Miniprotein binders against q96jn8r1131to1294. Designs and how they scored, part 144

Target 1, 164 residues: q96jn8r1131to1294
Amino acid sequence: TLEFLENHGKNILLSNGNRTATRVASYNQGIVVINQPLVPQLLVQVRIDFLNRQWTSSLVLGVITCAPERLNFPASACALKRAAWLLRGRGVFHNGLKICEKFGPNLDTCPEGTILGLRLDSSGGLHLHVNGVDQGVAVPDVPQPCHALVDLYGQCEQVTIVNP
Key: E = the ipSAE of ESMFold2; O = the ipSAE of OpenDDE; V2 = 0.75 times the mean of E and O plus 0.25 times the DockQ between their complexes.

## First folded at step 13 (miniprotein)

Design yi5 (at its last look DockQ between E and O 0.93; V2 from the best seeds 0.88)
Fold by ESMFold2, look of step 13:
Structure yi5 (fold): chain B 164 residues (1-164), chain A 82 residues (1-82)
Amino acid sequence: as target 1 above (164 residues)
Amino acid sequence: SPEEIIEEIKKLIEEAIYLAMKGDKTKAVELLQKALDLVNKLGDTEFQKAVDDALKAIDKGDPWYAELILDWALDLAEEKSE
């Protein structure tokens, strides 16, 4: 089964059989990674459980292509300068550089209950799903193996892995 | 020393981003302006521009992007001092 890795941001508390991640302090130190690499048939989905609107920005989604089990995560995903592709707001970022200004919906406006999904297609294209609806290819050719990543940043204080 | 100045700039930036994340733009801008004064002492024009761009991102309500810009600038400044 899909779980969050025990190696995570220092403000994260895992619960519900490591399927739920909660940020318990501040606005950052909230990076979590799914324990299995993405494969073309695998849809990784998380539900936004709790948003604290007193913070300004919200969660980041993405993938990382290096082995995550012993990686030292930075305080915020924006500092991932190697082997990372991120979706934040409407932007797509590769290794800290914006490569697309407007893709999909604005993630900062997703309410509690939204189910966000990541999937690779057969060509290595990274797809975003929102409430089960494919938003298209965010990143055309992600190297494999890669792992799905969520940064419980700002407003986003809790997410849970859900089945498709 | 330049290393001590960079460490003080880093502390100001971290506090400024925290305040911007809490919605206190006024205090965040005050701290980044203090950081800019210290950056000016380094004579690093790329870092100066990064602080100005981060101030613009804060004004637009985008502290995540401000943090991204400033993290790059700090990395470059630390690399130059080595």
Scores: ipSAE 0.846, ipTM 0.920, lowest interface PAE 0.6, mean pLDDT 93
Fold by OpenDDE base, look of step 13:
Structure yi5 (fold): chain B 164 residues (1-164), chain A 82 residues (1-82)
Amino acid sequence: as target 1 above (164 residues)
Amino acid sequence: SPEEIIEEIKKLIEEAIYLAMKGDKTKAVELLQKALDLVNKLGDTEFQKAVDDALKAIDKGDPWYAELILDWALDLAEEKSE
C-alpha cells in the first residue's frame, strides 16, 4: 500500500492512513516521501487537495535516491543538494541545479483536484503524469532505488495519494 | 565574528523569503538589501552575487528560486567561516 512515511517535514500532519498529507503551518517544512520506491511501470499519483492562496508558488515533485527513513528533511526541497531530482514550476532541478527550463505544465498553476503522477519507464526515465496524461520524460536515467517526494510548498497545503 | 554575521544574514534571508512567499516583494527586497550589507562586511563576492541573483528572482516573482540560490550561498559561506 502506498502511503507517506512517518519521517516527514515538521509542518506535516498525516491522515487517512498516511495517504493524506497536510501542511498545517507556514509555507514550508512540508516534505513528504512515499514509502515504496519507484519501480518501472509503477505509477504513483497524488492529488492536490487544497491550495492556500495567501502564499505564492506551489508544490514540488521529485525523487530522492537516499534512504528516506533517515533523511533529515530541510525546510524546503530547494535545499536538497544531493540525490535529488525536483520538478517545480516548469523547471527540472538536480541537486540544486536547473537542468531543464521548460518541461510540462507549470506546477505552480495546477488547480485543486489536479492529479500528478510519477513513473519510471523501463529505461529509467522519470515521467510526469498530469491528470492521467504522460508529459514525457522529465529526468532520464534516474538511479534506483528512488522514492517519490512531494514538497507541500507555498500554496499547496494538502495532497492525497490516489490510485491510478 | 564572521559566524555571527552569517547567523544574522541567515535570519534576514529567512524573513525575506517568508515575506516574498507572502507576496510582499518590497519588504523582502528590503531585508535582502540589509543582508547584502552584512555580506559586504564578509567580503564574500560569491555570496554577494548570490544575493543579487536572489533579488532578481524575487523581482521576477520566483521566491523559491531565490531561496535555492541563497541556501547555496549560505552553505558556502558557512564552510568558509569554519
Scores: ipSAE 0.889, ipTM 0.944, lowest interface PAE 0.5, mean pLDDT 96
ESMFold2 (binder alone), look of step 13: mean pLDDT 81; pTM 0.776

Design yi6 (at its last look DockQ between E and O 0.94; V2 from the best seeds 0.88)
Fold by ESMFold2, look of step 13:
Structure yi6 (fold): chain B 164 residues (1-164), chain A 82 residues (1-82)
Amino acid sequence: as target 1 above (164 residues)
Amino acid sequence: SPEEIIEEIKKLIEEAIYLAMRGEKTKAIELLQKALDLINKLGDTEFQKAVDDALKAIDKGDPWFAELILDWALELAEEKSE
C-alpha cells in the first residue's frame, strides 16, 4: 500500500496509517516521499486537505531518483540539486534549475480538495494529473527507479494519499 | 572573517524568507538589503546579483523563487570561501 515514508521533513506529522501528512510548524521542513517507487502506469495521488492563506506560495510536487529512506532532506525542495525533478507553480525544475516556464495549471492556485497525481508513462515520461485529468508530460525521460515527493510548503499544511 | 560574514548573511536571508512567506514584504526587503551591505564587504558580485534578483522575486510575490536563487548563491559563496 502507498504510504509516506517515516523519513520526512522535520515539521511533518504522519497520521491515518501514514497516508496523511501535516506540516505542524512554520512554512517549510515539509518534504514527504511516497514509500514505493513509481512504476509504469502506477498513479500516485494526493488530495490537498488544508491550505493556510497566511503563507505565500504552495506545495511542490516531484520525483527523486536517490534512495529516499536515508536522505537528509533540506528545509525546502528548491534546495534539491541532485537527482530531482520538481513541479512548482507552472514551472518545471531539474536540480534547482528551471527547465520549463509553463507546464500545466499553476499549482499555487489549486484549492483545498484538489487531487494531484504523478505517474510515469511507458517511455519514462512524468505526467501530472489534476482532478483525474492528465495534463501531459512534464518531464520526458525520468530515470527509474524514482519516488514521488511532495513538499508541504507555504500555504499547504496537509495532504492525504488517495487511491484512484 | 569572511566565514563569520557569510554566517550572518545566512541568518538574514533565513529571516527575510520567513517574513516574505508571512506576507511581510517590506520587512523582508529591509533584511535582504542589510544582507546586501554585508555581501558588498565580501566583494562578491555574483552574490550581489543574486540578492537583487531575489528582491525582485519577493516584490512580485514569489518568495519560493527568491529562496531558490539565494540557496544557489549561498552554496557558491561557501565554496569560494573554502
Scores: ipSAE 0.843, ipTM 0.919, lowest interface PAE 0.6, mean pLDDT 93
Fold by OpenDDE base, look of step 13:
Structure yi6 (fold): chain B 164 residues (1-164), chain A 82 residues (1-82)
Amino acid sequence: as target 1 above (164 residues)
Amino acid sequence: SPEEIIEEIKKLIEEAIYLAMRGEKTKAIELLQKALDLINKLGDTEFQKAVDDALKAIDKGDPWFAELILDWALELAEEKSE
């Protein structure tokens, strides 16, 4: 069963069998990691449950290749400088460096109810799915094992893991 | 000391990003400008450039990117002070 790990950002409260993450304070400290590593053809999806419009920006999606159980999460995913690939807005970042300017829809403008998915293809390409639609390869070759990461950042206050 | 100055800069940056995330762009910029004054005391031109870039990011409505830039800058500055 896909769940968020108990090791998470300081402002996160897990519920619904650790399938729902809620950021209960401020705009940050909201990183969560899904327990099972991404394997080829496994589609991991989260639904944006609630957006708090007092903040700007929104969630960050990505993957990490370090051991998530022992990771000391920074306040924001932007501080992950190693073993991290991040999707934010329309940009793709690797270890704090932008590697793509325009990819897929703008994650900052995804409304509540949007279902975002991550999937590895057989070649190690990381795909973004939006409402079931494959947006293409965001990262061409991601090391394995890797874990899906969600940073409940800014407007994004709650997400829930959903099955395909 | 340089370490103390960096800590103060860090606090200003944290507050600035918070304000920027709240949509208080002007206030955020003001705090970063204060940070620049402290950075000038350090003579750290690289850090100064980073803050300038962050200011531009905030102005464009992208505080997350500003935070990213400033995180790098702080890390580098701390290394220099050690």
Scores: ipSAE 0.885, ipTM 0.942, lowest interface PAE 0.5, mean pLDDT 96
ESMFold2 (binder alone), look of step 13: mean pLDDT 79; pTM 0.753

Design yi7 (at its last look DockQ between E and O 0.94; V2 from the best seeds 0.88)
Fold by ESMFold2, look of step 13:
Parts: sequence; C-alpha cells; structure tokens
Structure yi7 (fold): chain B 164 residues (1-164), chain A 82 residues (1-82)
Amino acid sequence: as target 1 above (164 residues)
Amino acid sequence: SPEEIIEEIKKLIEEAIYLAMKGDKTKAVELLQKALDLVNKLGDTEFQKAVDDALKAIDKGDPWFAELILDQALELAEEKSE
C-alpha cells in the first residue's frame, strides 16, 4: 500500500494510516515522499485536500533518485540540487535549473479536490496526470529507482494519497 | 567577518521570503534591499545579480523562484568564504 514515508519535512504531520500529509506550520518544511519507488504500471495519485489562500504559490511535484529514508530534506524543494526533477507552476526543473517553461496546467491554480498523478512509462518518461487526464511526458528518461515527492508549499496544506 | 555578514544576509533573506509568501511585498523588498547592502560589503557581484533577479521575481509574484535564486547564491557565497 502506498503511504508517505516517515522521513519527511519538519512541519508535516502524517495521518490516515500515513496516507494524508498536513503542513501544520509556516509555508515550508513540507516535503513528503511516497514509500515505494515508481515502476511502470504504478500510478501515484494525491488529492489536494486543503489550500490556505493567505499564502502565495502552491505545491511542487516531482521525483528523486537518491534513497529517501535517510535524506536530510531542505526547507523547500527549490533547494534540491541533486537527483531531483520537479514540476512547479508550469515549469519543469532539474536540480535547480528550469528545463521547460511550459508543461501541463499551472499547478498553482489547481483547486481543492484536484487529483494529481505521477507515473513512469516503459521508457522511463515521467507523466503528469491531472484529474485522470494524462498531460504527457514531463521528463524523458528518468533513472530508476526514483520516488515520487510532494512539497506541501505555500497554499498547499494537506494532500491525501488516493487510488487511481 | 565575511562569515558573520553571510549569516545576517541569510536571516534577512529567510524573513523576506516569509513576508513575500504572506503577500507583504513592500516589507519583503525592504529586507532584500537591506540584504543587498550587506552583499555589496562582500563585493560579490554574482550575489548582487542574484538579489536583483530575486527582487524581480518577487515583483512578478513568484517568491518560490526568488527563493530558488537566493538559495543558490547563498550556497555559492558560503563556498567562497570557506
């Protein structure tokens, strides 16, 4: 069963059998990682449960290829400079560098109830799904193993892992 | 004491990003301008450019990108002082 890993950002409280992550303070320190690596046929989906519109910017999605169990997470995903691919707003970032200006919808505008998904295709391409609709390949050729990551940043204060 | 100056810059940046995230652009800009004054004392032209770019990002309503820029600049500045 997919769960958020016990190693997470300092402001995260896990609940609902570790399938729900809540950021309980500030705007940052909200990185969570899914406990299983992505493989073909595995679709990891999270629902945006709660947005606090008093903050600016929203969640970041992505993958990391380093072992997540003992990683020291930075305060914000933007500081991941190694082994990371991130989707933020409409941008795609690799190790702190923007590699695509416009991919998929603007994640900052996704309302509560939006279901966001990540999966690898058979060629190692990373796909974004939005409310069940495949947005295409965000990142070709992601090394395996990799783990799905969510940064509950800014407006995003709660997400829950949901079934496809 | 370049190390002490960098630590003060880091605290100003953290507070500025927090304020920008709350929507208080005016106070965020004021703190980053104070950070720029300290960066000028270091004579670090790369860091100066990073603060200017971060100010532009905040003005456009993108404090996440400002944080990305400033985090890289702080890391480079800390490496230079060691």
Scores: ipSAE 0.847, ipTM 0.921, lowest interface PAE 0.6, mean pLDDT 93
Fold by OpenDDE base, look of step 13:
Structure yi7 (fold): chain B 164 residues (1-164), chain A 82 residues (1-82)
Amino acid sequence: as target 1 above (164 residues)
Amino acid sequence: SPEEIIEEIKKLIEEAIYLAMKGDKTKAVELLQKALDLVNKLGDTEFQKAVDDALKAIDKGDPWFAELILDQALELAEEKSE
């Protein structure tokens, strides 16, 4: 069963069998990691449940290759400086460096109800899915094992893991 | 001391990003300008450039990128002060 790990950002409250993450304060400290590592052809999806328009920006999606159970999460995914690939806005970042300028839809403008997915293909390519549509390879070669990460950042205050 | 200055810069950055995330670009810029003044006391040209870039990012409405830039700069500055 896919769940968010108990090791999470300080402002996160887990519910619904740890399948729902809610950021209950400020705009940050909202990183969560899905318990099971990504394996080829496994589609992991989260639904944006609630957006708080008091804030700008929105969630960050990504993967980490370090052990998530003992990771000391920074306040924001942008501070993940190693073993991290991040999707935010239309950009793709690796360890703090922008590796892709324009990819997929703008995550900052995804409305509530949007379902975002991550999937590794057989070649190690990380795919982004938006509402069931494969947007292509965001990261061509991701080391394994890796875990899907969601940073409930800015407007994004709640997400839920959903099955395909 | 440099360590004390860096801590003050860090606080200003945190406040600035918070305000930027709230949509108060003007106040965020104001605080980063104060941070820049402190950075100048350190004589850290790399950090100075980072603040300038962050200011541009905030102006463009991208506080997340500003936060990224500033976080990296802070880390480097802390390393230099050790």
Scores: ipSAE 0.884, ipTM 0.941, lowest interface PAE 0.5, mean pLDDT 96
ESMFold2 (binder alone), look of step 13: mean pLDDT 83; pTM 0.793

Design yi8 (at its last look DockQ between E and O 0.95; V2 from the best seeds 0.87)
Fold by OpenDDE base, look of step 13:
Order: C-alpha cells, then structure tokens, then sequence
Structure yi8 (fold): chain B 164 residues (1-164), chain A 82 residues (1-82)
C-alpha cells in the first residue's frame, strides 16, 4: 500500500496510516516521500487537504532518485540539488535549474480538494495529473528507481494519498 | 572570519525568506540588503549576484525562487570558505 515514509521533514506529522501528512509548524520542513518507487503506469496521487493562506506559495511535487530512507531532508525541496526533479508553480526544475518555464496548471493556485498525481510512462516520462487529467510529460526521462516527493510548502499544510 | 560572516548571512537569509513567505516583502528586502553588505565583505561576486537575483525574485512575489537562489549561493560560499 502507498504511504509516506517515516523519514520526513521535521515539521511533518503523519496520520491515517501514514497516508496523511500535516505540516504542523512554519512554512517549511515539510518534505515527505512515498514509500513505493514509481514504476511505469503506476499513478500516485495526493489530495490537497488544507491550505493556510497566511503563507505564500504552495506545495512542490517531484521525484528523487536517491535512497529516501537515508536522506537527510533539507528544510525545503528547493535545496535538493542532486537527483531531484521538482514541479512548483508552473515550472519544472532539475537540481536547482529551471528546465521548463510553463507546464500545466499553477500549483500555487490549486485549491483544497485538488488531486495531484505523478505517473511514469513506458518511456520514462514523468506525467503530472490534475484531478484525473493528464497534463503531459513534465520530465521526459526520469532515472529509475525514483520516488514521488511532496513538499508541504507555504500554504499547503496537509495532503493525503488517495487511490486513483 | 569568513565562516562567521557566512553564518550571519545564513541567519539573515533565513529570516528574510520567512518574512517573504509571510508576505512582508519590505522587511524581507531589508534583511537581504543587510546580507548583501556582508556578502560584499566576503568579496564573493557570485554570491552578490545571487542576492541581487533573490531580491528581484522577492520583488516579483516569488520567495520560493529566492530561496532556491540563495540556498545554492550559500552552499557555494560555504564550500569556498572551507
């Protein structure tokens, strides 16, 4: 079953069988990683449960190719400079460099209830899904194995893994 | 020492980003300006450019991008000081 790893950001509290992540302090220290690696055709989805509008920005989605169990998580996903592909706002980043300027809907403006998904296609392309709609390939060739990452950042204070 | 200066810069950056994330752009900019002064003491032109770029990002309302820029620059500065 899909759940968040116990190795997570310092401000995260897991609940609901580790399927719900809540950031309980500040705007950061909210990185969580899904336990099972992404494999082709597996759709991993999280729902935005709660937005705290005292903060700017919102969650970051992405994948990492390093071992998540041993990763010392930085305060923010933006500090991941190795083996990381990130989706934030409408941008796609790889190890700190923007590789796509405008992709999909603006993650910073997704309301509560939005379901965001990540899926690898047969060619290793990473797809973003929004409310069940495939937004296309965000990253064309992601090394495997890789794990889905969610950074509960800024406004985003709670997410839950949901089934497709 | 350079290490001490970098630590102070780090604190200023952390506070600045926090304030920016709270929506206080003005105070965030003030703190980054202070950080810039310290960066100038280091003579690190690359770090200086990063702070300038971060300031622009804050002005545009993108503190996450500012944090990205500054985090990378800080990492490089720490490596240079060791």
Amino acid sequence: as target 1 above (164 residues)
Amino acid sequence: SPEEIIEEIKKLIEEAIYLAMKGDKTKAVELLQKALDLVNKLGDTEFQKAVDDALKAIDKGDPWFAELILDYALELAEEKSE
Scores: ipSAE 0.860, ipTM 0.931, lowest interface PAE 0.5, mean pLDDT 95
Fold by ESMFold2, look of step 13:
Structure yi8 (fold): chain B 164 residues (1-164), chain A 82 residues (1-82)
Amino acid sequence: as target 1 above (164 residues)
Amino acid sequence: SPEEIIEEIKKLIEEAIYLAMKGDKTKAVELLQKALDLVNKLGDTEFQKAVDDALKAIDKGDPWFAELILDYALELAEEKSE
């Protein structure tokens, strides 16, 4: 079963059999990682459960290719300078560099209840799904193994892993 | 010392990003201007440009991008002082 890994940001509380992550303080320290690596037949989906409009900006999605179990996460995903591909707003970032200005919808505009998905295609391309709709290839060939990552940043205070 | 100046800059940046995340652009800009004054004492022109670009990002309501810019610049400044 898919769960959030026990190694996570300091402000995260896991619940619901480790399928729900809640950021319980501040705007950051909210990185979580899915416990199983992505494989072509696996669609990892999270639902946005709670947005706190007190903050600016919202969640970041992505993948990491380094082993996540003992990784020391930074306070914010923007500081991941190695082995990371991130989707934030409409931008795609690799190791802290923006590599695409506009991909998919603006993630900062996704309301509570939105279901966001990540999967690999047969070529190692990373796909974003929004409410079940494939947005296409965000990153053309991600090395395997890789793990899906969510940064519960800013407005995003709770997400839950849901079945496809 | 350069190390003490860098630590002060780091504290100003962290506070500025927090305030920008709370929607207080005015105070965030004030703190980054103070950080820029300290960066000028280091003579680090790339860091100076990073602070200017972060100020623009905060004005546009994008503190995540400001944080990205400043994190990289701060890391480089810390590495140089070692």
Scores: ipSAE 0.821, ipTM 0.907, lowest interface PAE 0.7, mean pLDDT 92
ESMFold2 (binder alone), look of step 13: mean pLDDT 77; pTM 0.715

Design yi9 (at its last look DockQ between E and O 0.94; V2 from the best seeds 0.88)
Fold by ESMFold2, look of step 13:
Structure yi9 (fold): chain B 164 residues (1-164), chain A 82 residues (1-82)
Amino acid sequence: as target 1 above (164 residues)
Amino acid sequence: SPEEIIEEIKKLIEEAIYLAMKGDKTKAVELLQKALDLVNKLGDTEFQKAVDDALKAIDKGDPWFAELILDFALELAEEKSE
């Protein structure tokens, strides 16, 4: 079953059988990782449960190719400079470099209740889903194995893993 | 020492990003300008440009991108100082 790993950002509290992550302090230290690598038949989905609009900026989605169980996560996903592909706002970032200016919707505008999904296609392309609708290929060739990552950053204070 | 200056710059940047995240652009800019004065003492022109770019990102309401820029610059400055 899909769960968030116990290895996570320092401001995260896991609940609901490790399917819910809550950031309980500040705006950062909110990185969580899904316990299974992405495979083409696996759609990882999280629901945005709580937003605090008094912060600026919101969640980051992405993937990492490092083994996540023993990683020392930085305070914010923006500091992941190795083996990371991130979706933030409308931008796509690889190892600290913006590689796409506009992909999909602006994630900062997604309200509470939005379901965000990540999956790989058979060519290693990373797809974003928003409320069940495939937004297309964000990154055309992601190395496997990789794990889905969410950074509960800024406005985003709680997410829950949901089944497709 | 350069290491002590970099540590002070790091503290200013952390506070500035926190303030920008709370919506206080004015105080965030003030702290980054103080950080720039210290970066000028290091003579690190790449770091100077990074602070200028981060100030632009904060002005646009994008503190996440400012943090990304400054984290890279801090990492490089720390590697140069040994």
Scores: ipSAE 0.829, ipTM 0.911, lowest interface PAE 0.7, mean pLDDT 93
Fold by OpenDDE base, look of step 13:
Structure yi9 (fold): chain B 164 residues (1-164), chain A 82 residues (1-82)
Amino acid sequence: as target 1 above (164 residues)
Amino acid sequence: SPEEIIEEIKKLIEEAIYLAMKGDKTKAVELLQKALDLVNKLGDTEFQKAVDDALKAIDKGDPWFAELILDFALELAEEKSE
């Protein structure tokens, strides 16, 4: 069963069998990690449940290759400078460096109800899915094992893991 | 001390990003300018450039990128002060 780990950002409240994450304060401290590592062909999806328009920006998606159970989460995913690949806006970042300028739809403008997915292909490429549509390879050759990460950042205050 | 200055810079940055995330670009810039003044006391040209770049990011409406830039800068500054 896919769930968010109990080790999460300080402003996160888990519910619904740890399948729903809610950021209950401020705009940050909202990182959560999915318990099962990504394996080829496994599609992990989260739905944007609630957007708070008082903030700018929105969620960050990504993967980490360090042990998530022991990770001391920073206030924001942008502070993850090691073993991290992040998707935000239309950009792709690796350890804080932009490796792709324009990829997929702008995550900052995804409305409530949008379902975002991550999947590794057989070649180790990380794919982004948006509402069931494969947007292509965001990150080629991601090291394994890796875990899907969601940073409930800015507008994004609640997400829920959903089945494909 | 440099450590104390860095801590103050850190607080200003945190507040600035918060305000930027709230959509108050003007106040965010104001606080980063204050941070820049402190950075100048450190004589850290790399940090200075980072603040300038962050200011540009704020102006473009990208506080997340500003936060990223400033996080790098803070990390480097802390390393230098140790």
Scores: ipSAE 0.879, ipTM 0.939, lowest interface PAE 0.5, mean pLDDT 96
ESMFold2 (binder alone), look of step 13: mean pLDDT 82; pTM 0.785

## First folded at step 14 (miniprotein)

Design kp1 (at its last look DockQ between E and O 0.94; V2 from the best seeds 0.89)
Fold by OpenDDE base, look of step 15:
Structure kp1 (fold): chain B 164 residues (1-164), chain A 96 residues (1-96)
Amino acid sequence: as target 1 above (164 residues)
Amino acid sequence: DEKERKIEEIIYRAFELSDEGELEEALELIVEAIRLAVENKDEELLVWAIYIIANIAQQLGDPELLEKVLELAEEAYELTKDPEIKWLIEYLEKDK
């Protein structure tokens, strides 16, 4: 079953069989990684449960291509040194380099209840799904294996893994 | 160690500044970080710093600077053989 790894950001509290992640302090230190690596037949989805609007930015969604069990998580996904492909706002980033200016909806403005999904296609393209709608390929060729990553940042205080 | 932490902080600050649109200041910081990483023989931080300077150069839209970044990346690849740098080189060449 899909669940978040016990290796996570310092401000994260896992619950609901490790399928729910809650950031219980500050605005950062909220990175979580899903246990199973992405494969072409797998759609991984999380639901935004709670937002705190005192902050401006929101969650970051993406994948890492390094071993998640040993990763020392920084305070923010944006500070991941390597092996990171991230969706932030409307941008797509690789190791801090913006590789796409405008992609899909603005993650900073997604309301509570929004379901965000990640899926690899047969060619290694990483797709974003929003409320069940395929937004297209965010990253055309992602190295495998890779794991889905969620940074509960800023407004985003809780997410839950949901089944398709 | 302390040096590594310092370099990491500079690199991240450079990224933050670039994200805020303070590109010139970001550039100054990241150049310093690169020098420090080389001096400390920290290949991991060097690779990260090169990604950040590429991001800054891309935002500045300076073709000459982008070319310099590409050259830096190529030199770094010769040194580290890091596949992340190989990806970056291919990316930068494609954007020409």
Scores: ipSAE 0.906, ipTM 0.958, lowest interface PAE 0.4, mean pLDDT 95
Fold by ESMFold2, look of step 15:
Structure kp1 (fold): chain B 164 residues (1-164), chain A 96 residues (1-96)
Amino acid sequence: as target 1 above (164 residues)
Amino acid sequence: DEKERKIEEIIYRAFELSDEGELEEALELIVEAIRLAVENKDEELLVWAIYIIANIAQQLGDPELLEKVLELAEEAYELTKDPEIKWLIEYLEKDK
């Protein structure tokens, strides 16, 4: 069963059997990680439950390729120094280097109720799904094992893991 | 540890400035962070700083700067053997 890992950002409260993450303070310190690595048959999906449109930027979605259980998370996913492949806005980033300017929809404009999914294909390509629709390969060859990560940043105050 | 934290903060600030379009200021900060990471012998922060200056150089579209970043990455790879730098070198070379 997919759950958010107990090791998470300082402002996160886990609930609903660790399938719901809520950022309960500030605008950051909201990193959560799925408790199982991605495998080709696994589609990890989260629903955006609550947004606070007072903030400009919204959630970051992606993967980390290092062991998450004891990792010291920074305040924001974009400050991950290594082993990080992130989708932010329309951009794709590796360790702070923007490797794609435009991929998929702008995550900063996704409304409440949007279901965002991550999966690996058989070649190690990382796919984004939006409301069940495959957006294509964001990152062509992600090192494995990797874990799905969500940063409840800015606008995004709550997400819930949902089944495909 | 305090110096490591300060270097890390400078690197992230440079990223933020580049994200906001303040590329000249971002470049000034990241060059300083690289100098400090080398002085402090902090290999992990040096590797990350090289990613950030690569990001800035890419946004500037400055081929001479990109070449210097590639040279820096190659030197850092010889020092660290960090696979993250290897990936970056390959990425920068494929752009050509």
Scores: ipSAE 0.868, ipTM 0.939, lowest interface PAE 0.5, mean pLDDT 93
ESMFold2, look of step 14: ipSAE 0.863; ipTM 0.938
ESMFold2 (binder alone), look of step 14: mean pLDDT 80; pTM 0.764
OpenDDE base, look of step 14: ipSAE 0.902; ipTM 0.956
ESMFold2 (binder alone), look of step 15: mean pLDDT 80; pTM 0.766
ESMFold2, look of step 16: ipSAE 0.849; ipTM 0.932
ESMFold2 (binder alone), look of step 16: mean pLDDT 79; pTM 0.758
OpenDDE base, look of step 16: ipSAE 0.904; ipTM 0.957

